# VHH binders against Uncharacterized HTH-type transcriptional regulator MJ0568: the designs that were tried, part 8

Target 1, 125 residues: Uncharacterized HTH-type transcriptional regulator MJ0568, of Methanocaldococcus jannaschii (q57988)
Amino acid sequence: MSQSIEDYLERIYLFIKENNRPIKTTELAKLLNIKPSAVTNMAKKLHRLGYVNYEPYIGITLTEKGIEEAKKILDKHKTIKIFLVEFLGLDEKTASEEACKLEHALSDEILERLKIFMEKFKDKV
Short names: E, the ipSAE of ESMFold2; O, the ipSAE of OpenDDE; V2, 0.75 times the mean of E and O plus 0.25 times the DockQ between their complexes.

## First folded at step 4 (VHH)

Design x18 (from d10 with Y56S E106Y E109D; framework vhh_7yz9_2)
Fold by ESMFold2-Fast, scan of step 4:
Parts: sequence; C-alpha cells; structure tokens
Structure x18 (fold): chain B 125 residues (1-125), chain A 121 residues (1-121)
Amino acid sequence: as target 1 above (125 residues)
Amino acid sequence: QWQLVESGGGLVQAGGSLRLSCTASGLTFSDYAMGWYRQTAGNEREWVAFISSGGSTTYADSVKGRFTISRDNAKNTVYLQMNSLKPEDTAVYYCARVGSDYIYDYWGDYWGQGTPVTVSS
C-alpha cells in the first residue's frame, strides 16, 4: 500500500482514538497540510478499498479492516522507535521522526526479524 | 429554534431490543444530518450512529450490525433500533442535530435531554 494511504489511515485512527468521533475532511486536510478536495478524493479511494466509511455531511471513520491496517503501521512505528532509542541511543524526538520515515519503507519480514533480534539481545543481558 | 425530545429508553435484558425515538421541532429538519451518541459514567460522550439528510448511514464499529438508525422526515423524527443488546451498551443516549459544514468539531449543535438505557446481564 502507498505511503499516502498509510499516512491517512494512521492519522484517522489516532484522531478517532483521541476524540471518539468521525474526522471531518476539513480537519484531516489541516492535519495533513493539504487541500480538502485532496482528502475527499482519497476518502473515496479508501472507501472503495474497504478501509473507511465516508459521508459528506458526517465525515470519515475506519472499518474493521482500516483499524487493523492502521494498527499494523503504528506497530511498525513503535518497534522502530524502540530499536532506535534502546539499541542505538537516539533521543526520543529524533527516533520518532526517523521511525515515521522508515515505517513506510520497512517490510513485514524485516520488522519480524528486528523483533526477534531485540528479544535475543535482551536474553544476553 | 430547534428542540429535541427523546423517548424509548429503559431496562432490558442482554440479548433484548429497544427502539429510541427523537422528535425535532424545527422547520428545516429534512435539511440536516442527525446523530445518536451515548455516555457512560466516567467517560466522554461518544458517537453511535449518524444519518445524512439523504438517508445515508454510518455506525461506530461497536454497534455495527446490531443497531440501525433511520429517519421519518414527515414526522421530524430520527430512530435508533437497538438489537442484540449487551451490558456494555448501558449508557445515557443522546440525539443531536449535525450540520453539514460545521467549522468547530461537528459535535451536535442541538442536543436532546438524554434517555437512559440499562442492559442487565
């Protein structure tokens, strides 16, 4: 899935979790620093792909499929950030910013290997 | 000016059903989206279901497949049919008007009085 789709799913998920309501297209546009028309076009695409429910007067919510995909992306972010902080000694802000960039480029296979590596390393302490 | 009057709440056993009604007094009911929200003790109010002026519906994942929102524009009424009720559905339920172009976080701009629903296990 494209980086843009992943960014939309993450942002929608985090907003709904924090605010417990659908996100409006204008709100999402502000958060992503893009035009509302771009959000509307992407929301229609995400709806077709089965990731979101979209109502022009109400806003955007995630389907179960959308929630699962958003959680996967967030799990990648968390795993990368932990590695950068705990194993490479980066500060939390720098690690979070780098994890945001890497989460879209990292395959599921590499993520799993990284988790195994971290577990194995901790067994040696 | 809008006024919303809710009815239909009460005590029901798990697996049971309830239908909530919300009647609006206002000339332009058919022009607005309507929503149902709920609030449990110690928690923020959360959305449950929305229905557009044209009848399109959207549901929170926790109620999808069990609850149905509908409207009757001739009666200025919005309904929430709640089936297969769970103890977790125990809350005070609120009806609200929702505008299509809200600038502020499109929470309901007119609220009903709230109707309590208690689901016993």
Scores: ipSAE 0.000, ipTM 0.140, lowest interface PAE 17.7, mean pLDDT 79

Design x19 (from d10 with Y56S E106L G108S E109D; framework vhh_7yz9_2)
Fold by ESMFold2-Fast, scan of step 4:
Structure x19 (fold): chain B 125 residues (1-125), chain A 121 residues (1-121)
Amino acid sequence: as target 1 above (125 residues)
Amino acid sequence: QWQLVESGGGLVQAGGSLRLSCTASGLTFSDYAMGWYRQTAGNEREWVAFISSGGSTTYADSVKGRFTISRDNAKNTVYLQMNSLKPEDTAVYYCARVGSDYIYDLWSDYWGQGTPVTVSS
């Protein structure tokens, strides 16, 4: 696993939900265990993509687009984890760790097909 | 920043009961799911019980029917009522904040220091 747009959006979303305030670049750097300069560069990229609002003294917040993307990432994680627990019999801890790895590798199409498969299977067993 | 402090562990005879408490200090306790985990010597940490922000609960198969997780949002506290304790329940018990509003999202991004429980045969 590497730092990605998905990791940034998810971590920012969770922090704001918990603290009800913008996250500072230094706080996000500590949370992600990376250098503040890396966070600043990514924040500028995310701002250009329309995912975040970035103010030097206030910090980082998510736009509506950013919130939607963060929730999509969390939904992907949840779907993979449910599959691993319910269909493959993995414990919660192992499933969560594997879902973190797999969520970056699986396409939206495969994820959607997985959801349909799980839905139909649970209707029958 | 969150701080979690566990209490209530100790020595107990098989068949006995203990109630563990975990008091959280931090913003928006009521908005987060909470969980209890345990770790025995030489083994990985295993999940025991989970309670969502809305109060929905789920349990590991090994403790179903014996343990009950609950929360008191006014006191920023989550509890684990442990009944019919077995020697196999001997472990250090950890309280954890779950970092998502999804019930199956068990990303534990903040942990307590743990409270030891020893169940004698």
Scores: ipSAE 0.000, ipTM 0.102, lowest interface PAE 13.1, mean pLDDT 77

Design x20 (framework vhh_7yz9_2)
Fold by ESMFold2-Fast, scan of step 4:
Structure x20 (fold): chain B 125 residues (1-125), chain A 124 residues (1-124)
Amino acid sequence: as target 1 above (125 residues)
Amino acid sequence: QWQLVESGGGLVQAGGSLRLSCTASGLTFSDYAMGWYRQTAGNEREWVAFISSGGSTTYADSVKGRFTISRDNAKNTVYLQMNSLKPEDTAVYYCARVGSKYIYDSYGEWGDYWGQGTPVTVSS
C-alpha cells in the first residue's frame, strides 16, 4: 500500500474517532498540509479501493475495510514507538518521528517478531 | 447484501410526535455511521440527522432541539424521534448509510444503501 494512502487512512480514522463525524475535504487538507483538490482526488481513489465513503458537501467516512487498515497502521506505529522508547532509550519525540517513517516500511513478520522479543526481554529484565 | 427498511411514518397533527425506525439486514451495522434524510415533491433530498458508529449526533438547523437520532446496535436499528412536528416537516423520510447517498459507480456496482422511504404528513 502506498505511504500516502496509509497516511490518509490514519488521519481520517483519528479525526472521526475524536470528532464522531465525517471529515470535510478542507479539514483533511489542513491536517495533511496539502491542497483540497489533492484530497478530493485521493478520496475518489480511496473510494474505488473500498476504504472510504465520499459524499460531496458532507465529507469522508471510513468503510469497515478502511477502519481495519487504519487500525493496523496505528498498531504498527504504537509497537515501534514503544520499542524505541522502552528498549532503545529514545525520547518520545524522536521515537514518534522514527515510528512514522518505519510504520510504512516494516513487514508484518518483523512486527510480530518485535512483539515477541519485547515480551520475552521484559520478562528477563 | 445490505438492506434498509423504514417504518413509523404516518399522519399526525401539528405539535404531535412520531418515531421512525430503520432496520438494517446485514453484517457490521455497528461499524457504520447512519443518517436520516427527507424529500418533498419537486425538491432535492436533504439531510436531517447523522449518528456516528460511536453514538455522536449532528442535526440540521431546521430540526435541532425537536428531533433526536439514536441507534440500537443489538437490533441493527437506527431511530428518529420527532417531537413538536410542524407542517413544514411533511416529507418522505429516508434512512441511509452516511457517505452512501449515491453509489460511486465508476468503481463497480454494489447496489445502494438507501431505504424505500416512509411518508410523514403533518396537518395544520
Scores: ipSAE 0.000, ipTM 0.104, lowest interface PAE 18.9, mean pLDDT 77

Design x21 (framework vhh_7yz9_2)
Fold by ESMFold2-Fast, scan of step 4:
Structure x21 (fold): chain B 125 residues (1-125), chain A 123 residues (1-123)
Amino acid sequence: as target 1 above (125 residues)
Amino acid sequence: QWQLVESGGGLVQAGGSLRLSCTASGLTFSDYAMGWYRQTAGNEREWVAFISSGGSTTYADSVKGRFTISRDNAKNTVYLQMNSLKPEDTAVYYCARVGSTYIYDSFEWGDYWGQGTPVTVSS
């Protein structure tokens, strides 16, 4: 999956969890610092791929498929961030920024091995 | 959300064997690393064995050579074969998705613990 699709899915998921409502195209555009037309085009693409429910006058929600994909991407972000903070001693801001970059490049196999590594050694650091 | 159900615990004599099972229901089991943990009264939980989604295994030093972790993705089940059991293996055994304990905010990513299955090894 492309980096752009992953960014949209995780941001939509986080918004809905926080606000308990659909996200409007204009709200998502503001959060991502992009034009509303770009969000509308991506929302239509995500709808065709089965990740979102999109209604132009109501907003965007995630399908079950979209929720699972968003959780997977967010889990990568959280795992990388925790590793950078807890094991490498980076500050929260730097770790969060680096995690955003790494989450799209890291394979699921390496993510799993990182989780196992951290679980084995969390009490040693 | 996932539901994890452990089974197979019980009473066994030192030197005996038990096989624990953990069956997942709900979302895709095959995509995640799974682990077995144990806890004795008054102590922190400790990890026992991990198995990756691809089948790679790793074991705590205390159980190497005696315990074997395996999985059957068609049955959404992870197993712990325990051989040459010792009294110090007496504990409640838990199944978990690896990394579920790393949740650092208010979101849940699924069951991090099953209900547990007690194992008692008599001398």
Scores: ipSAE 0.138, ipTM 0.578, lowest interface PAE 5.2, mean pLDDT 82

Design x22 (framework vhh_7yz9_2)
Fold by ESMFold2-Fast, scan of step 4:
Structure x22 (fold): chain B 125 residues (1-125), chain A 120 residues (1-120)
Amino acid sequence: as target 1 above (125 residues)
Amino acid sequence: QWQLVESGGGLVQAGGSLRLSCTASGLTFSDYAMGWYRQTAGNEREWVAFISSGGYTTYADSVKGRFTISRDNAKNTVYLQMNSLKPEDTAVYYCARVGKYIYDEWGDYWGQGTPVTVSS
């Protein structure tokens, strides 16, 4: 289970989309199964990189840069997961776990060709 | 949001040629695979050709050898050169970012389309 910058951005994005509010450090720590102090340290790093707004006692939100990056990571995850489920016949849980591993290793060109491949073979022409 | 504008369609006789253009607005055009699709009345949209940002191309069997897809990333434009046109190629042609399996709706990245009519 990677605790990379990408994993933090994905989880923050999904929480805010679902709940329409900032995520508290204690909530993110619970979701990632880590200590709140680890989340606070990462939030400060993400703030310096321009991906998040972090306000102690209020929580974490994404900047426009953070939202764009989170969406790109999620698009890679979705593409890989759909391929593994629909073309290779893996169950949803296994496909999701494998997609988490592969999403950080695959180039954009391979991802694009995978999308093209899937689109060719799902269309009726 | 991506804005796509198709052009170049029209009426042409069988055996003729047309070149379609699709110009995209946006800062990340070169990051994405693009495709051409077509639709006739009462039928589902079908893919015609795809091109990756790196220049990999692929074609539907019905157009292979007759159509050529290309792109100019500096102009944010994708092209479809259509040669040896047949009446069966009559359709409205659409440009789209490849990714319907990521996006639940085709409409998010479709242009208005450009009609092509091939007379016998």
Scores: ipSAE 0.270, ipTM 0.695, lowest interface PAE 3.2, mean pLDDT 83

Design x23 (framework vhh_7yz9_2)
Fold by ESMFold2-Fast, scan of step 4:
Structure x23 (fold): chain B 125 residues (1-125), chain A 122 residues (1-122)
Amino acid sequence: as target 1 above (125 residues)
Amino acid sequence: QWQLVESGGGLVQAGGSLRLSCTASGLTFSDYAMGWYRQTAGNEREWVAFISSGGYTTYADSVKGRFTISRDNAKNTVYLQMNSLKPEDTAVYYCARVPSGYIYDEWAYDYWGQGTPVTVSS
């Protein structure tokens, strides 16, 4: 999956969870710092891939498949952020920004190994 | 041509309910999304609720859980059921036809009703 697809799914999921409504293309464009036309094109692509429901007058929501994929991306972000803050001593803002970059590069295997590593060393302070 | 006629407004006590209706005279009503907006004196119109041609609904956060939008295509009518009304809901309510191919920008709407006033007393 491309980085941009992952960024769209993550941001749509967080918005809907926080606001309990579909996200408009203009709102998503502001959140991602891109043009509304780019969001419309991506929403159509995500719809064809089965990740979103897109209604031009209503906005964007996630399918069950989209929710599942977004949760996986968020789990990677959270795991990386915890590692960077708790084990490497980075501040939360820096850790969050770095986690956003790293979440797209990590395989599921590395994510699992990282979780195991943190669990093993959580009592070593 | 299209005309939209709202009805059902009035004075109600806080916590009360009102049902607004908007009837369209024109062809192809079922092909269009419909919406409700409201406006207070001195302020711009704000979106309240939308219903798509297929019946999918969405609501402004301020009314979610209290208002329900619905439609009856056989009667060319869209409804707004307003429950648990608050003084802050006092406004003139307008229905509008949402044009095909436009995003939620109100200036793109081509048919508006005349408005129906709703006053909620504390």
Scores: ipSAE 0.000, ipTM 0.077, lowest interface PAE 22.1, mean pLDDT 77

Design x24 (from d10 with S53R Y56S T58D; framework vhh_7yz9_2)
Fold by ESMFold2-Fast, scan of step 4:
Structure x24 (fold): chain B 125 residues (1-125), chain A 121 residues (1-121)
Amino acid sequence: as target 1 above (125 residues)
Amino acid sequence: QWQLVESGGGLVQAGGSLRLSCTASGLTFSDYAMGWYRQTAGNEREWVAFISRGGSTDYADSVKGRFTISRDNAKNTVYLQMNSLKPEDTAVYYCARVGSDYIYDEWGEYWGQGTPVTVSS
């Protein structure tokens, strides 16, 4: 997995959803298998971009902008995965791996068209 | 969390018209394709019309030429103008974000109560 802005936002969102609290830099570092210093540097960058609230010693939370972006990334991943499983017959593991590759390259326009396609043919497949 | 409220249904005679409205709250409305669906007792929910973020539309064969879907992003609202109504259009009408069946609860998988439409013969 690339340690991109998208990966950080996804991971932060999932943690906060599950634990209902800010994620500490050391916790995020462990989840992403990287050094805490790398997380701190990225958190500062994400804060400047308006995606996170970062308070040293407290942790990281998402802004409204960050939450919207994280949800879009996860929605894209899930849509691709479901298409691959339900319409193309791939197993869950293969579909998940392919979705991770495609989610970074797939435009919002193609995502929308894919969703409409799936909805129209849901009853026929 | 995504929430949708449908309105505008009612009783109308065959050949009449109704305009349904659906107002959204929660996630950014303008970022998603929206659709209208309908359901009669004992039957699966079927799609009626879709509208993309860019305004392109698509219709089920049963309503093509009679129904028009539109959106107003400033009001977070999607509309369904129903003309030349037939008794077979009698159903509860629901709006949804396209792909709602594929997302988790927190992103608006739940359907509202809908707005009932009854077309008398």
Scores: ipSAE 0.219, ipTM 0.629, lowest interface PAE 4.1, mean pLDDT 83

Design x25 (from d10 with D31E Y32W Y56S; framework vhh_7yz9_2)
Fold by ESMFold2-Fast, scan of step 4:
Structure x25 (fold): chain B 125 residues (1-125), chain A 121 residues (1-121)
Amino acid sequence: as target 1 above (125 residues)
Amino acid sequence: QWQLVESGGGLVQAGGSLRLSCTASGLTFSEWAMGWYRQTAGNEREWVAFISSGGSTTYADSVKGRFTISRDNAKNTVYLQMNSLKPEDTAVYYCARVGSDYIYDEWGEYWGQGTPVTVSS
């Protein structure tokens, strides 16, 4: 599993949405297949960047900034997948796998242009 | 060595309010996160609210906007203010010291005996 800031935020968001509670450092370590010490170091970095609340004995939650960034990454994944399926004719499995690879590489500018393109094309039908 | 004593439960009508208290004995209360949990017959104990040593709070979706957790470090006490109570809130409520860090990963390491809350319709 990637240790990038985006992967951490996305996984924390999905866990909290599913479980309605903070995520423990050991739980996040298991989900990302890394050591708990690596999660603790990253949580401290994410806290300094304003993305998470890291409270000893509670665990990790997202700030509003963290939630916004996590939602952007998930929206990026969804947009890329829809484009690959609906416009390029890829099957859902292949599109999902490719979207996972591309979601961390595409800029917000390219994502916005892609959305505008898809809207304009749908309006022509 | 920790001891937790809950109080404030009882019978209340739907739409009413109750304030639960949990007093801890032991050193370093101010350094620990505290939580409230509840359990209904036949179900597992579920998380209700947490408060950090620094005062940050988080709530289960089922109680968000209705319940408020707070603490008084001078009295070694954590509170749960329950407003707009529903029959579904009927449960035994437990106070817990939350012990969750990168080495030791256990929710609710120390538990009180619980205080029953019954909400009639």
Scores: ipSAE 0.000, ipTM 0.164, lowest interface PAE 14.1, mean pLDDT 78

Design x26 (from d10, 14 letters changed; framework vhh_vobarilizumab_d1)
Fold by ESMFold2-Fast, scan of step 4:
Structure x26 (fold): chain B 125 residues (1-125), chain A 121 residues (1-121)
Amino acid sequence: as target 1 above (125 residues)
Amino acid sequence: EVQLVESGGGLVQPGGSLRLSCAASGLTFSDYAMAWYRQAPGKGRELVAFISSGGYTSYADSVKGRFTISRDNAKNTLYLQMNSLRPEDTAVYYCARVGSDYIYDEWGEYWGQGTLVTVSS
C-alpha cells in the first residue's frame, strides 16, 4: 500500500473517532494540506478499493475493511513513537515526526518484534 | 463482534501438563499477533507468551522452556501448551489480540474471559 493511501485512511479514522461523524472533502483537504480535488480523486480510488463509503453530499466514512487497515497503520505509528519517546528519550514532537517517516519503511516483522521488546521491558526500568 | 473464548484450564498436580485453547471469531485471525497473559490473585496481568502473525514467538523468563505458544490459522485458534507446571503458575489465563491504541490509552483492546489454572497437590 502507498504512503498516500495510508495517510488518508489514518486521518479519516482519527477524525471520525474524535467527531463521531463523516469527514467532508474540504475538511480532509485542510488536514492533509492539499486541494479538495485531490481528496475527491483519492476518495473515489479508496471507494473502489473497498476502504471507504463516499457520498459527495454527505462526506467520507470508513468501511469495516478501511477501519481495520487504518487501525493497523495507526498502531504502527504509535508503536514507533512510544519506542522513540520511552526507550530512546526523544521529545514528543521529534518522535512523532520520525515515526511518520519510519511507519512506511518498517516491515511488519520488525514492528512486531519491537512491540514484543517494549512489552517485556515496560515495567523493568 | 470480536470474541475470544478460552478453555482447557483445571486442577493439576505439580509437574503436570495442560493445553489451553482460545477460539477467536469476528476478526481475520491470521493478520493479528496474539498473546497469553495471566493474573494471579492480588497481582496485575503479566505477559506469558506472544506469537506474531508471522509465527515469531517470545516468552516470559519464568515460563521459557516449559510453555509453548502456537496457532492454527485454519481453525482461528490459539494454543498454550503448559508443561512441568509449578504452584506459582496458578492464575487465570487470558487470550488477547495484541494491539495498542494510545489515543484511547489502552493496550490489547480484545481480551477473553479467562480460564482458571490451579497447580496444587
Scores: ipSAE 0.000, ipTM 0.181, lowest interface PAE 12.9, mean pLDDT 80

Design x27 (from d10, 19 letters changed; framework vhh_8pnl_2)
Fold by ESMFold2-Fast, scan of step 4:
Structure x27 (fold): chain B 125 residues (1-125), chain A 121 residues (1-121)
Amino acid sequence: as target 1 above (125 residues)
Amino acid sequence: QGQLVESGGGLVQPGGSLRLSCADAGLTFSDYAMAWYRQAPGKERELVARISSGGYTNYADFVKGRFTISRDNAKSTLYLQMNSLKPEDTAMYYCARVGSDYIYDEWGDYWGQGTRVTVSA
């Protein structure tokens, strides 16, 4: 999936989780620092792909498929950030910013190996 | 990002009421969406109610009409008013700051210690 689609799904998911309502085209445009027309075009594309419900004048919500994909992207973000903070000693803000960059570049294979590596260092009670 | 401290739980009979409180020692309480979760014995944690920084509320179907979530930004406190309590509401209740970053879930940074609610005759 393209980075652009991933960024839209992630941002929409996080907004709805925080605000408990659909995100408006103008709100998403501000969050992504792009024009509202670009958001409208992408929302229509995401709707055709089955990731969002797009109701003109109301806003954008995620379908079940969209939620699943957004959660997958966020799981990758979480794993990378934990590694950067816990194993490399980066502060939370720096780690979050770096994880945002890396989450689109790492394969599922590398992510899985990273998870296994980190798990090996947990204490078993 | 202060610690969250839940209180107000206890033992009540069916049909009773409790008000839970969650005190946030942080200075940015008003900037966060807040939530109440619960975990019943032998079950996964589940969302009970959420309130956004803008005041929009969302409730799980099993508590609609019985529970009310509210916030007092001046006191940095989140509340859950629980009415018409049922035995199935028995659980540990937790409050959480809801941010844009999921990393805190795994380290427990935004989870409180919880307050126990028992509904029994």
Scores: ipSAE 0.000, ipTM 0.115, lowest interface PAE 15.3, mean pLDDT 77

Design x28 (framework vhh_podentamig1; at its last look DockQ between E and O 0.01; V2 from the best seeds 0.00; counts 0 for: pae E 16.3 > 2, placed apart)
Fold by ESMFold2-Fast, scan of step 4:
Structure x28 (fold): chain B 125 residues (1-125), chain A 120 residues (1-120)
Amino acid sequence: as target 1 above (125 residues)
Amino acid sequence: EVQLVESGGGLVQPGRSLTLSCAASGLTFSDYAYGWYRQAPGKQRELVAAISRGSTLYADSVKGRFTISRDNAKNSIYLQMNSLRPEDTALYYCARVGSDYIYDEWGDYWGQGTQVTVSS
């Protein structure tokens, strides 16, 4: 999955979780630092892929499929961040920034093996 | 809610075998690692065996005696326990690896547990 699609899903999910409402095209454009027209084009693509509902006068929400995918991306972020802080001793800010980069590059298998590693060795660091 | 259901526990004599089963519903099973955990009286839960798509891991105390496996078509994982010892007595849990620190925001991925008692 492309980094752009993953970034959109993650941002939409976090906004809706915090604000308990659909996100407007202009709001998402500001969060991603891009043009509203780019958001509209991506929203249509995400709608065709089954990740979002795009309703005139309301805005963008996630389908069940979109929520599942967004949660998976956030799970990768949290897993990497925990590893960087707890095992490598990085500060929260640095760990969060590195996790944002790595969450799109690492496969599910690598992330799951990292969880197994952390569980096995958590109390030994 | 995502639910994991354990079965197969019971009372068994030392040296015998048991197979524990864990069935899952309503989740993308094949993408995740799963583990068997146990909790002995007075101790915290600890990982006994874990399985991802491409690897397994065992606690040293059970290595060579226990085998973890998965069946993605049935959304199930299994723990084959051979040569059981009194010290294997514990409540056994099935869970996604990381359930108590990574997945707490998306629901409780711990199962209800199944009691294994090894005694004469």
Scores: ipSAE 0.393, ipTM 0.749, lowest interface PAE 2.4, mean pLDDT 84
Fold by ESMFold2, look of step 5:
Structure x28 (fold): chain B 125 residues (1-125), chain A 120 residues (1-120)
Amino acid sequence: as target 1 above (125 residues)
Amino acid sequence: EVQLVESGGGLVQPGRSLTLSCAASGLTFSDYAYGWYRQAPGKQRELVAAISRGSTLYADSVKGRFTISRDNAKNSIYLQMNSLRPEDTALYYCARVGSDYIYDEWGDYWGQGTQVTVSS
């Protein structure tokens, strides 16, 4: 999945989890620092791909498929951040920034291998 | 919500074998890694074996005796335990790997456990 789609799904998921309501296109545009028209175009694409329900003026919610994909992306971010902090000794702010860069590049297989590695060696740090 | 149900535990003599099974419910079985953990009376829970989509990992104490496997068609994970020893006596848990990577809080969904007792 492209980085752009992943960023949208992640932000939509977090917003709805925190606010328990659909996210409006203007709200998502502010969170992503882009034009509302770009959000509208992407919302139509995400709907076509089966990731979101999109209703003009009501907002955007995730389908079950969209939720599953968003959770995978968030799991990648958290896993990478923990590795950078706990195993490499980076401070929280730097680790979060680097995790954002890395999370879109890692395959699911490598992520799972990283988790297993971290569990095996967690008492070594 | 993911549910994990273990089975196959029991009382066995040293040197014998058992196979533990873990049935997972949910849509995304193939997307996750799973592990078997055990906890003996008075001891901390420990990882026994883990399996991802393409890799396995074993605790040193069970290498060469235990084999973890999975069947994606049946949404199931197995632990073949050969050459059992009294030290293998424990409550065995199946777990899905979570985002926490601290040893004693590793998995995000846990079964209720199945007892394995090895004695004469």
Scores: ipSAE 0.000, ipTM 0.213, lowest interface PAE 16.3, mean pLDDT 81
Fold by OpenDDE, look of step 5:
Structure x28 (fold): chain B 125 residues (1-125), chain A 120 residues (1-120)
Amino acid sequence: as target 1 above (125 residues)
Amino acid sequence: EVQLVESGGGLVQPGRSLTLSCAASGLTFSDYAYGWYRQAPGKQRELVAAISRGSTLYADSVKGRFTISRDNAKNSIYLQMNSLRPEDTALYYCARVGSDYIYDEWGDYWGQGTQVTVSS
């Protein structure tokens, strides 16, 4: 999955979780700092891929598939951030920024192994 | 002045049906999308269903049970609620929805709400 798609899903998920309503294309455009027309095109693509429901004049929501993917990305971000802060001694801001980059490249397998590592060594740091 | 007025709420037993109505005024009805929201005690307001010019959207929790529709001639939207459950108990709101619309928190228009209570 492309980084762009993952960013969209993550942002949509967070917005809906907070506001309990569909996100408008203009709102998403502002959050992602891109043109509304670009968001519309991506929304259509994500809809075709089965990640979102996109309806003109209503907005964008996540399907179950989209929610699942968004949660995975967020879990990766959280796990990576915790690792960077607690194990590598990074500050919260730097750790968050780095996690935003790494979350798109980290495989599920490596994520699991990282969690195991963190659990085994949490008392040693 | 834009106004939305809900009606049709009430107390029903589980498994029963209700139809909510929302009458809109003070706007060109056909130019906008609309939605039904609900807020249960202690919970945040959530989208139940939305309808644009020809498309509909439903929350997963109500898919297959609820149907949203509109009548442009009557400037009204409806929510047919079948197979009602206790967890459907909430204050139901009608709202204008769309890209040019102002949400309540951001200046959108909402009705006063109609209470739906599902209890045995």
Scores: ipSAE 0.014, ipTM 0.292, lowest interface PAE 7.5, mean pLDDT 88
ESMFold2 (binder alone), look of step 5: mean pLDDT 80; pTM 0.815

